# Ledger of designs, part 23: VHH binders against Putative uridine kinase C227.14

Target 1, 235 residues: Putative uridine kinase C227.14, of Schizosaccharomyces pombe (q9utc5)
Amino acid sequence: MALQVDAPDVSSYDELYNRAVELLKHQQRVLIGLAGGPGSGKSTLCAILAKAWNERFGSEIVKIIPMDGFHYSLEELDRFDNPEKARALRGAEWTFDADLFYSLVRLMKKITDRELYAPSFDHAIGDPVVDDICVEPKNRILIFEGNYLLLNKPPWSDACKLYDIKAYLPVEHSVARARVAHRHLVSGLCATEEEAIERTDRNDMINLTFVEKNMVTPDIVLQQLRLKTVKTSSL
Below, E stands for the ipSAE of ESMFold2; O stands for the ipSAE of OpenDDE; V2 stands for 0.75 times the mean of E and O plus 0.25 times the DockQ between their complexes.

## First folded at step 10 (VHH; framework vhh_7yz9_2)

Design u7 (from s83 with S30R; at its last look DockQ between E and O 0.69; V2 from the best seeds 0.00; counts 0 for: pae E 4.8 > 2)
Fold by OpenDDE, look of step 10:
Structure u7 (fold): chain B 235 residues (1-235), chain A 117 residues (1-117)
Amino acid sequence: as target 1 above (235 residues)
Amino acid sequence: QWQLVESGGGLVQAGGSLRLSCTASGFTFRRYYMGWYRQTAGNEREWVAFITWGGKTTYADSVKGRFTISRDNAKNTVYLQMNSLKPEDTAVYYCAAVPYEGDYDYWGQGTPVTVSS
């Protein structure tokens, strides 16, 4: 059963695209803050958009910068007042280096004529990789994607002021829950489905609710990707 | 309060070398790119080099191959090794967090570099 991703409801993504392109007429770089809670599918969406837009432009005009690169390292978490709690709740807003993120956003906003670098996150290691993402002058559209990018709390909110476009990807809680639980299981973070569900409920769903309740008003609300199940006719 | 203190400037002959240091305090050093700038009398301050959090470096064309920027996060210090100095390199050198923003005008006092012919 091949899951075909139906062409995204052309309307919200096209709107986002058109807004970005319009801005590019007047500025060298466009910053998009794309927020979505855990399980929202924001990473997948960003990848699809980046690919599509890059193809359209004939160059790597879009660069994605995930918020995951801004996790405090495990070592840094160990320096918290309660290291056990910090590790257990990794993924919560306060387990990210928001100041570092804000610094990067400022950097990307100000400097457009030379190579810059952002951190990535290595899931196998469980830690950020410093200077792993290269942002070049040709990357004129930067999509920051993450849970807390539109959070109405400093310094996240300060970063929000720098985005040219604030985009939000809503998700139904049931869908998010299922996606996140599955991810925990498949990634090996959790050994059993029960454990995965428990972790999801205890951590990720709380974070999702937190994001929804404490976000700034987005400029655009994006639609979820529709997955069509294509019945492979056994011809 | 943010503070940057430059040192290491002086008089040197053409072809000589200097090593500048900048010690930072009052902010989380590791969260910022660091840069060196230089300024001559009557001219605008120009960018010389910057270094990322992880130590990746970028240089102005005028100093590429001759200057090396480095940092020690444990010491909150950024360095500029200047080799093969030219009279054109004569300037006051300043250290700054990158990007420089007007509201973050935390420039140090600068350190003068004079390269004689």
Scores: ipSAE 0.810, ipTM 0.902, lowest interface PAE 0.6, mean pLDDT 92
Fold by ESMFold2, look of step 10:
Structure u7 (fold): chain B 235 residues (1-235), chain A 117 residues (1-117)
Amino acid sequence: as target 1 above (235 residues)
Amino acid sequence: QWQLVESGGGLVQAGGSLRLSCTASGFTFRRYYMGWYRQTAGNEREWVAFITWGGKTTYADSVKGRFTISRDNAKNTVYLQMNSLKPEDTAVYYCAAVPYEGDYDYWGQGTPVTVSS
């Protein structure tokens, strides 16, 4: 039984695109900080929007920079006071290198006339890959996406001063829980549904609540992605 | 506190070579782009070369093919090998951690290079 989101109607997000394009009339680059908790579908939405908007524009004007490339590496987590706990709670705000993320946002805002690079995250290796995402001058709309982009805590909140548009993708908790647990099973991170749910409750749902309670005010609240209709078995 | 110390400058005949060094302390060197910049009197500092977190390099057109930037993360040091020097390369050379190149509090004192005909 797979839990998926309905394919979004791209036109429901046109206001975000139109605001970004309007700003490009007066500045070389527009930064969008797009936050959503675990299970919100933010990565899937961003990929769909970037493809559609690049096709509409006629070139790769939109580039996505996921926050997940800024995880501390496993080597770095092993230097924490309690490495076993750091690994177990990976995905919590403090397991990301927020200072490095802030430095990248500053870099991308300020330097628009040459190639720059951002890290990615390789799920097969379970570690960041430096210099994996190439940002070119033609990429004039950058979408940073991740859990903590709008977190009201330095340095995340300092990065918020640099985004031209702060966007938030909400998610209903039962939907988020179902999506994340399913993802843990399908990815092989958890062997059983019971393990996946326990991990989701212990880690991902705590992170979602933390984001919701400690967020700067977004400029736009995006239309929530919905679960596809799922028939539930009855006794 | 951040500290950047440039060295290796001097007087060189046109066509000659110099190797500049910049040693860094007070920050996590391996995580930053490092750059070389140069400044002539009365002008703003101009970018010469970048080296990324992972060692990818980019160069200004005026130095491409003649200059090589490199880094040694174990020694917290970035280098600029300058070959086939021209009189127009005469400047004070600075290193900086990007994106802080617009904030002079994060720069070193520089190392002067004079290229004579």
Scores: ipSAE 0.196, ipTM 0.623, lowest interface PAE 4.8, mean pLDDT 85
ESMFold2 (binder alone), look of step 10: mean pLDDT 82; pTM 0.835

Design u8 (from s83 with T58I V98I E101P; at its last look DockQ between E and O 0.78; V2 from the best seeds 0.00; counts 0 for: SAP .693 > .668)
Fold by OpenDDE, look of step 10:
Structure u8 (fold): chain B 235 residues (1-235), chain A 117 residues (1-117)
Amino acid sequence: as target 1 above (235 residues)
Amino acid sequence: QWQLVESGGGLVQAGGSLRLSCTASGFTFSRYYMGWYRQTAGNEREWVAFITWGGKTIYADSVKGRFTISRDNAKNTVYLQMNSLKPEDTAVYYCAAIPYPGDYDYWGQGTPVTVSS
């Protein structure tokens, strides 16, 4: 079953684009904080937007910076008071280095005339990769994407003050649950569907609810990508 | 309280070498880029080199190939090895944590470097 991504509803994405471009008339770099809970599809959306906008500009004007790069490493989690709990609940807001993230956002805001670096996250390894994302002066639109980017809690909330645009991608809980459970299974994080569902309910859905209840007001609410299930008619 | 203390400056002949050090305190050193700036009398302060959290280095064109920035997180120290020094490198060198929180940049007292022809 090939999932065809229908053309994004032109309205919210175009609005985001137009707002960013308008800001670029007056400033060198635009920071977009794009938040969405687990299973919201934020990573996929950001990739699509970045590609589309870069093509439109004829250059890599958009750079995506995932929040995932700011996970505490496994080694760092082992230094927590309860390492087992820290590892088990990895993905909760406190399992990210929020101070480091805030530092990076400040850095990207302040310095626009030279190359900078951000961490990525390697899912195969299960740890961040330091200095893996190069941000160049030509990258004039930075999209930070993550679960807790609009969290109304310091230092996340302090970072929010630096975004030029706060964007939120809502998701239905049932959709998020299915997506996350599937991801856990496919990635091998969970061996069985039952285990995947349990993990989703105990961790990811709690995190989703937490994000929804504790976020600052976004400037723009984005629509979900419409996935058309193309029924391959058996010829 | 944030502190940056530079050392290692002095007088050196053209073609010579110096190693600057900057010791940081009062903040989590590992969460900041560290950098060196320099300033001459009557001119604006210019950046010389940055080093990222992971040790990536960025240099101004004027010092590429001659200067090396490094850091020791265990010692909260950033270094600037300056080789093949030129008279035009004469300046007061300042250490910086990037970005400093607030509306201003935080700088140490600086260390003077004089390169004689």
Scores: ipSAE 0.806, ipTM 0.908, lowest interface PAE 0.7, mean pLDDT 93
Fold by ESMFold2, look of step 10:
Structure u8 (fold): chain B 235 residues (1-235), chain A 117 residues (1-117)
Amino acid sequence: as target 1 above (235 residues)
Amino acid sequence: QWQLVESGGGLVQAGGSLRLSCTASGFTFSRYYMGWYRQTAGNEREWVAFITWGGKTIYADSVKGRFTISRDNAKNTVYLQMNSLKPEDTAVYYCAAIPYPGDYDYWGQGTPVTVSS
């Protein structure tokens, strides 16, 4: 299950939409690279914005392409030099197939007049699903979203040259830590709160710090999402 | 140096069939969409078909139901099976890796296909 956030005021993000729509007056497709570390709420925000903006526009002009579909599969990770480390640190930058991601960004920038396909990630099977997301010519605003979209390291940094708009969704570390630990607990990845916090600190928070230290300058810094209040446990 | 080599073209009677092949070298074939384009004299190249990393196929309207694209990643080869050929299918056929694997657009020599009445 996804971590809940307070419903954002969609109008707080109108500048991003307006910039994208203005660019559409001069080009068929606009690519937005939207980065945010673990716990930032980037996937939830993108889903909310896409729904609202598609309703406002009157068609499915916005399509979201999550970076999660570009995880190396578990089979691929098992072929790494140290498979145990690769699986333990899944979510770190080097556990994603960055070259394939860059290939997709180039493809979507170049070919705009026919349907194309991108992979997704299925949490139930725990692996990528090839060709799961259909991108059509009517999808004129593509939001790529993920941890490393603005990373100042090839090939991520090469993809940055192709985004029309580079957006960053910040998150306070205490908020990110709480959100991610909660997610680990409710998903069953961790059995106790202590285990969830420890896993968050040794993996997700390291990844968040890595992004913050190694990011190209975004065009827009987005309003941070607020954590939904979790009921206090009695006893 | 990476390369794409088309073959299998020739002269065929209308209503006939032809199978084109394209062998790739010098790049990781499985990481690219593969496709076919065609070009008649004096015109721009026209897209014919794509096949994705996962084998999903996408066709131009003019060839749907008549042409089939396929790939064999073990052989670094993409194919175009062309059935029910028409005179308007006459063209030089080119394969492509999408996006292009090098720093520049590359088109092979192509393979000419002529469909006679």
Scores: ipSAE 0.563, ipTM 0.817, lowest interface PAE 1.8, mean pLDDT 88
ESMFold2 (binder alone), look of step 10: mean pLDDT 80; pTM 0.809

## First folded at step 11 (VHH; framework vhh_7yz9_2)

Design v1 (from u8 with Y104E; at its last look DockQ between E and O 0.76; V2 from the best seeds 0.62)
Fold by OpenDDE, look of step 11:
Formats: structure tokens, C-alpha cells, sequence
Structure v1 (fold): chain B 235 residues (1-235), chain A 117 residues (1-117)
């Protein structure tokens, strides 16, 4: 069953593209803050957009910077007042180094003619990898993607002031729940479906609601990707 | 209060070496890129080298292979080892934290470096 990703409903993505390109006429770099709750599909969408836009430009003009790289490390979480809680609720807003994120955004806003580095996240290790993402001058569109990028709380809200475009990817809660639970199971984070669902409900869905209720007004609301299941008729 | 204090400047002959130090206080040192700039009278400050949080280093072409930037987060200190100095390296060298709160870099008072022929 080949999942044919139908061309994203052309309107919101094209709008985002057009806005970014228009800004590039007048500035060296465009910063896009793309927020979506857990299970929103933001990572997948960003990857698709980056590929499409890079192909269109004939160069790696788009660079994605995931918020995941800004998790506090496990070691850092152990320094919290309640380490067990911190680890259990990893993924909540306060389990990210928001100050570091804000610093990076400021840096990338300011410096456009030099190489810069951002952290990535290694899921196998369960920790960030420092300086793992290289941002080059040719990367003129930076897409920051994450759950809390449009959060109306400092320092996230301060970072929001630096984005040229604030984009939000909404998701139906039922869809998000299913996606996240599945991810927990497939990744091995949870051993059983029941455990996966429980974790999803206790953590991820709470985080989703938190994002929805506490976000700044986005400049653009993006549509979900429509996945058409092409039934390969056995000829 | 944010402070950057440079040291290590002085007079040196061409081909000689100097090591500059910059000690930071008043902010979380490990969360900032640190860099060195230099300025001559009547000219704009030019970038020399910077070092990332994780210790990645980037150099201006004019100093590449001769200068080495490093940092010690435990000491809140950034260093610039300058080897094979040339007269054209003569300048006031400034330490910077990037970015400063707001839209500006935070700079020290500078340390003068004079390379004689």
C-alpha cells in the first residue's frame, strides 16, 4: 500500500512560500516559526516543504531546525527538583531549554553571512547532539519547527517576535492521539498499545491542549497533508 | 552586570605569537557564541574568529591557519592564540558575546596588539 502524498492543498503552503520569497527580496534570511502540537505532522510537513522548495530554488535554501534539539538533557533533568517527574513529563514546555532556543533564534537573525550551528536530537540516545546542524549562508529560509514555538510565554514569545512568519499546523485531537500512540509503540518507548495510549493521554494530549490554548496569533494557518491511499489494484 | 575583560595584548615582532584571553561575567557563558573582533583606527570592526557553544570554530580567511580560538566554560573564558603574527594583524582586539540581549553584541574594552616589522 504505497501512501501517495497528494500534492498538499496548494493554497496554504503556496501562501507560505510566496510570503517567504517576497521577504527574501528585501532581506538575506527569513525565519519561519512553525508550531504544531504533538502528532500534528509538523516534522513531516517541514521535510516535504524543504525538499520542494530546495528543488525549486536549485539549492539548499531551506534549513529545518527542530525544537527537539533543545530538550534538556537527561543529566540536566536529573538536576531538577523532581527528577522523576521531569523525566516522566519530558516533552512538556518546561523540559526544553527555552533560553537556549531564544539565544539561537537571535543569533540566526543577526548573523546571516557565517556558518552557525544548532543542536539536533538523537532519539536513540535520548539526548541532544550539540552543534549537529550546520546552518550556512545559503540557507536563507530557516524553518524552526516545534510544539512551543508560538507559545505566549517568555522566552518563547520573545522568539516569536523574531520570526518573520508565524505558521501554525492544527490537528484533530483524535488524529494526533492515534499518531502519537503509534509512534510510542513503534519507537519502543512503550512496550504495549495500552501503555502507549496511556502515555499519550497523560502527556502528549495535555501538551497539545496547552499549545492550542496558549499560543500567539499565527500569521498563517496551514492545512494538514492529505494522504491518499492508492489501492494498488493487482493487475 | 555583563562584563567582558580582555587581556594579553602587547607589542610583538612579526612572526611572533600572542595569546589573548577574555573573561566573562554576569551572564551564562555557555549559552553564547564567543568571538573576537579587531579594529584599526578609522576602520570598521572586522570579525576574526568565533566559537560555538559546543566548541566549533570558524575563522576569517585572513587568520585561518594562524589563529586558534578556544573556550573554557568552567572559567568563563575565551582565548585567541595568535601565531605567525603579521604587521597587518595590528589592531585593537575585542571580545564579544553573541548575541547580547537585544539586537547588539556585547563587547569588551579591547586589548591592543601591535606587530612590528
Amino acid sequence: as target 1 above (235 residues)
Amino acid sequence: QWQLVESGGGLVQAGGSLRLSCTASGFTFSRYYMGWYRQTAGNEREWVAFITWGGKTIYADSVKGRFTISRDNAKNTVYLQMNSLKPEDTAVYYCAAIPYPGDEDYWGQGTPVTVSS
Scores: ipSAE 0.614, ipTM 0.806, lowest interface PAE 0.9, mean pLDDT 91
Fold by ESMFold2, look of step 11:
Structure v1 (fold): chain B 235 residues (1-235), chain A 117 residues (1-117)
Amino acid sequence: as target 1 above (235 residues)
Amino acid sequence: QWQLVESGGGLVQAGGSLRLSCTASGFTFSRYYMGWYRQTAGNEREWVAFITWGGKTIYADSVKGRFTISRDNAKNTVYLQMNSLKPEDTAVYYCAAIPYPGDEDYWGQGTPVTVSS
């Protein structure tokens, strides 16, 4: 007797998987740029896909490289003309080191035969961590994920020329707003629901609208992750 | 205009040491991996070592344990300390910024190293 539980339905993303695998027949590495605004759920989706696809393929072919590692550090933001504003609006496009991100995409496209490293972001310390993500030759599918990957503005738009597949995860604004506000409250960034909503409207929703109005055309528009009921064994 | 200038090569006996330097200009040095390659006549360039933006080092198997790459971002300079040199290390050594800063690859004149048996 199996228990019934809800689990992610990854079959909705088979088109993306199949396109990536087809490209691997003719090239060593496939780069996927996966964009979605704040509150879209893109990071969760990428983690679920990487796990499922690595299991399906039988090897560690997928590596995720989040754009978060390319935030300017707090030290760098303090050198901006208005550091208080830069810290308050961190997450806006101009608070990321887009040139460094573009350099990474070029590096990962060019060098496929040895280990390379990318920065990550540590939310506990609130700053990037250099050289934290190891990318190895066996990682033949790289998923770059972030808010601005498909932005029609250099150097983001230059990186778009290097992605093999451009994917976008849309989200309804009311859903995004609720998700982001809740996240601000639970993380302790905001002490009250009212503060969380105000911050979300002032920052994250502005960023979401900016992305929606200024992006290149994606190759694939993704569906929000759905659950399906599956049976599992109990012990 | 960006430039890479290698120096420090020369003739050395097997078992000896040399320190190569490469000074960069015309691009934001800290935004690039830096590396060393080497080449003998009629052969493709062979990768030797990389150093990341954060200072992590990566070596080809043939030099691991004998060579040390380092960088000084304030001086826009990358170094290769070569110890326990072997005749097989004889080559012209080139530094590189990875990814390449320009539209196409640029290789300087390099610095020749000859290791006598």
Scores: ipSAE 0.522, ipTM 0.795, lowest interface PAE 2.0, mean pLDDT 88
ESMFold2 (binder alone), look of step 11: mean pLDDT 80; pTM 0.803

Design v2 (from u8 with Y104S; at its last look DockQ between E and O 0.70; V2 from the best seeds 0.00; counts 0 for: pae E 2.2 > 2)
Fold by ESMFold2, look of step 11:
Structure v2 (fold): chain B 235 residues (1-235), chain A 117 residues (1-117)
Amino acid sequence: as target 1 above (235 residues)
Amino acid sequence: QWQLVESGGGLVQAGGSLRLSCTASGFTFSRYYMGWYRQTAGNEREWVAFITWGGKTIYADSVKGRFTISRDNAKNTVYLQMNSLKPEDTAVYYCAAIPYPGDSDYWGQGTPVTVSS
């Protein structure tokens, strides 16, 4: 039910792995901030890399912490000055609890010798789940992944000072538009292709452009993930 | 301005119990991990327990099963219930918000605990 994925050549991402493993010779934990806009395939890529790198290393050295767990809950959004706008534009930078995210990045960088917890996002409920992700001392490479990780705006930019490696996964705009619109149709968020494209243009593509215009310089620009997808008729 | 005020320490016989409290102000208490550390003379500060903003608890091996950390977000207060106390638990106990929201770790004056045999 998800977009089809061409099997990426994991070796194309070896520079990222090699940099992280080299840093582990000198520090207990390596933090990777991996940003990519809507439709970039960042979550799919991270899952593939974590699996491959954990197998290569021989233990669960990599743990993924998605930014999605740091959405304000629907209850929290309802306490905003304009709750209808906040719900309608969920996914925009200001609908995430950036201060809590930054606090967690600081925590994970500072404390490496005991288990800690991060929130996740439950797509079936459409809301965060507190304390759902367990980070253990053996998880020495943490990949934070999300839209706004490299945003040049506090507190996101403060978190950038803590990532050991800043990585960006680019996506061509027509590809992103097609993938996101398709997702809106398949998920049932939109009933027609026209509605899905309009929503994508009004929300997701604005968010993608915002990130691109306001991003700190990454340390590594990753090879674009080539996912198979259907195009909408308006593309 | 951040403030953490520990209380509840004192002298207690081995095998006894004590409950420490820490009241916080100047920050959004519910959005931080809270924790307890302890320090004996001439030694580094030792971690004791954490409680997440969602209420999950994590303990050092030396106190598991004897100590319980809890929080009351309505009162901006974190607690440490210490049972089956041993002379080795003698220390000054400090609470902390984790990570500290300033540039440097903030430590209050602590609350001394003495466990006599």
Scores: ipSAE 0.493, ipTM 0.782, lowest interface PAE 2.2, mean pLDDT 87
Fold by OpenDDE, look of step 11:
Structure v2 (fold): chain B 235 residues (1-235), chain A 117 residues (1-117)
Amino acid sequence: as target 1 above (235 residues)
Amino acid sequence: QWQLVESGGGLVQAGGSLRLSCTASGFTFSRYYMGWYRQTAGNEREWVAFITWGGKTIYADSVKGRFTISRDNAKNTVYLQMNSLKPEDTAVYYCAAIPYPGDSDYWGQGTPVTVSS
C-alpha cells in the first residue's frame, strides 16, 4: 500500500508560502517558527514543504533546522540535580538548551551573507551533532521546527519575537498518541507495544498538552497532511 | 558586564607572523560565535574570520590559507594566528561575539597590527 501523500491542503500551506515570498521581497532571509507537539507530523510536513518550495524556486531556498539538535547531551543531563529524572523525561522543555537555540535564532537573523552552522540530532547515538547543518546565504527561508518553538516562556518567547512567521501544526491527541507510540516501538526505544504506550502517555502526551496550553498566538495554523491510501486495484 | 579584551598586535615585517588573543567575560562564551574583524582608517570594518560553537572556521578570501582562528572555551579566549603577513593586512583588529543581544556585534577596543614592507 503506497501511502500517497495527497497534495497538502492547498490553503494553509499556500498561505504560508505566499507570506514567506512576500517577505522575501523586502528582506534577505525569512525565519519561520513551526511548532507542533509530539506526533504532530511537523518534521514530515517541513520536509514536504522544503522539497516543494525548493523545486518551485529552482534552488535550495529552504533550510530546515530541527529543534532536536538543541537537546542537552546525555553527558549534560548527567550534570543535572537529578540525572535519572532528566534522562527519563528527555524531550521535556527543560531538557533542551533554550539559550543556545535563542542564540542560533539571533545569529540566523543577523547574519545572512555567509555560511553558518546549526546542530543536528543523531537518534542512533542519542545526542546532538554540533555544526552538522550548514546554512548558506542561498537558504533564504529558514524553518525552525520543534515542540517548544512557540512556547510562551523565555528564552523561547524571545526567539518567537524574531520569527517572521509563527506557524502551528495542531494534532488530535489520539492521532499523536498512536504515532508516537508506533515510533517508539519501531525505533527500538521500547521493546513492546505496552511499553511504548506507557512511555507515550507518561512523557509525550504530557509534553503535547504543555505545548498547547503555553504557546504564543501563532500567525498561521496549518492543516494536517491528508494521507490518501491509494487502493492498488488488483488488475 | 560584557567585555572583550584584544591583545597581540604590533609591528611586524612582511612575511612575518603575529598571534592575536581575545579574552571574553560577562557572558556564556561557548554559546557564541567568535570572530575577528579589521578596520583601516576611513574604511568600514571587514570580516576576517569566524569560529563556530563547535570549532568550525570560516575565513575571508583575503586571509584564507594564511590566518587561523581558534578558541579555548575553558579560557574564554579566541585566537587569530596570522602568518605570511602582508602590508595590506595593516589594520586595527577587533574581536567580536556574534550575535550580541542587540543590533550590532559586541566589539573590543581593538589591537593595532602594522605590517611593514
Scores: ipSAE 0.666, ipTM 0.833, lowest interface PAE 0.8, mean pLDDT 91
ESMFold2 (binder alone), look of step 11: mean pLDDT 81; pTM 0.807

Design v3 (from u8 with Y100E; at its last look DockQ between E and O 0.72; V2 from the best seeds 0.71)
Fold by ESMFold2, look of step 11:
Structure v3 (fold): chain B 235 residues (1-235), chain A 117 residues (1-117)
Amino acid sequence: as target 1 above (235 residues)
Amino acid sequence: QWQLVESGGGLVQAGGSLRLSCTASGFTFSRYYMGWYRQTAGNEREWVAFITWGGKTIYADSVKGRFTISRDNAKNTVYLQMNSLKPEDTAVYYCAAIPEPGDYDYWGQGTPVTVSS
C-alpha cells in the first residue's frame, strides 16, 4: 500500500519552514514546539515535513523529538497510588514526566555543539527507551511533537518560552475519535470496535478536550493533511 | 540552595592518573545530565565530558579514550577518571548539572589538577 499526501492548503507549512530558515541565519538551533491532541495526525505530519525539509536542505537538518519518550515507565506507574488507573489512563497529562521533558528542552536549546540524547518510546514493549534518540550539531531544527507541548500549565508552559515557534494542529472531534478508535482496534489494544470507542471516549477524547481548553496561543495554526490511498495489486 | 562540591585533584606526572569526584545536593540528581568542565587562567571554561541521566557518556575530542565519566545516583556523585594525563590537561576542574537546576549559574571552587613533565 502507498499513500500520497493531499494537502491543498500548504501555506501554513511553508510559513513554518520559512520562519525556521530565517531564524537559522541568526542562531545555530531552532526549536519548534508542535502540538496536537490525540488523533490529530501530528506524528504523521512531522515525519512528512522532516523528510521534505531534509531533502530540500540536502542534509539531516531536522530531528523530531516525540513527547512519547517522556511517558513514565510502566514500573514507575506501578508505584502510583492507583496503578490500575494510571495504566488505564496512560496518555493523560499526569502520566508524562513533564519536568524531565522541560529539562531536555532547556538542554537542547543551550548545548548545540556536541551530541546529546533523548528518550524514545518502544511500542513493541510499550515503554520508554532511555537515551535512544541522538541529536547532533547538524540537527539545527528540532521539532518537539506531542499532545501537551502548548499546555498552559507548568512546566509545559515554561517550555513554551523556549520554543522559537509554537505550532498547533487542530482536529475535528469526530475525525479524532474515529482515528483513535481505529488505531486501538488495529493495534490490538482493543478487541472490538465497541471496546475501542469506549476507551477512546474515556481517555483520548478527554485528553483532546483538556488540551484544547488549556493551551497557550500558538504562533501558527497548521492545516490538516488529507491522505490518498493507492490500491496495490498485492492486496 | 543546591550545590556541587569537587574533590580529588592534585599534582601528577605526565602519563599518570587521577580520579575526580563531585557530590551534589539540593536537586533531584538523577534527572540531570552531569558534566565536567575545566579552566586555565585567562581562558573560558572548556567542556570535557557529559553523562546523561541514563548513563550514556559523551567526551570532548581532546580527552576521548583517556577520560571516563561515571555517575552513582545512589550517592549523588559524578566521577571523572583521568588516565594518560598530559601537561595540556592542567586546569581547575569543575562539575556541573546541565541544564542548571535553578534560575542561576552555580560553580563551586573546583579542584585543581597539575600535570608535570
Scores: ipSAE 0.614, ipTM 0.838, lowest interface PAE 1.6, mean pLDDT 88
Fold by OpenDDE, look of step 11:
Structure v3 (fold): chain B 235 residues (1-235), chain A 117 residues (1-117)
Amino acid sequence: as target 1 above (235 residues)
Amino acid sequence: QWQLVESGGGLVQAGGSLRLSCTASGFTFSRYYMGWYRQTAGNEREWVAFITWGGKTIYADSVKGRFTISRDNAKNTVYLQMNSLKPEDTAVYYCAAIPEPGDYDYWGQGTPVTVSS
């Protein structure tokens, strides 16, 4: 069953593209803050957009910087007042180093002529990897993607002031719940479907609601990707 | 209050070595890139080297292979080991946190380096 990704409903993505390109006429680098709650599909969307735009430009003009790289490490979480709670609720807003993220965004805004580095997140290890993402001068469109990038709370809100474009990817709660639960199961984070669902409801769905209720007004609201299941008729 | 205090400058002969130090206070050191700039009289400050959070280093072409930047987060200190010094390296050297608040409006007093022929 080949999932044919139908061409994204051309309108919101094209708009985002056009806005970014227009800004590039007048500035060296464009910063896009793309927010979406857990299960929104933001990572997948960003990957698709990056590929499409890079192909169009004939170079790696787009670089994605995931917020996941800014998780507090497990070791850092152990230094919290309640380490067990911190680990259990990993993914909540306060389990990210927002100050470090804000520092990075400032850095990327200010320096455009040199190599810079951002952290990634290794899911197998369960910790960030420092300096794992190289941002080059040729990367003139940076897409920061994450749950709390448009959060109306400092220092996230301060970072928001630096984005040239604030984009939001909404998702139906039922869809998000299903996606996240499935991810927990497939990744091995949860051993059973029941455990996956419980974790989703107690953690991820709360985070989703939190994002929706506490975000700054986006400049653009993006549409979900429509995945057409092409039934390969066995000829 | 943000503070950057440079030290280690002085007079050295061509081919000699110096080690500069910069001690930072008033901010979370580990959340910033650290760098060194230098300035001669009548010229703009030029970038020399910077070090990332994880310790990756980047150098200006003019100092590559001769200078080494390092940091000690426990001491809030960044270092610049300068080897094989040349007269053209003569300048006042400034430490910077990157990005600095206020578009680099805040600089230390600098430390002078003079390389004689």
Scores: ipSAE 0.793, ipTM 0.897, lowest interface PAE 0.6, mean pLDDT 92
ESMFold2 (binder alone), look of step 11: mean pLDDT 80; pTM 0.801

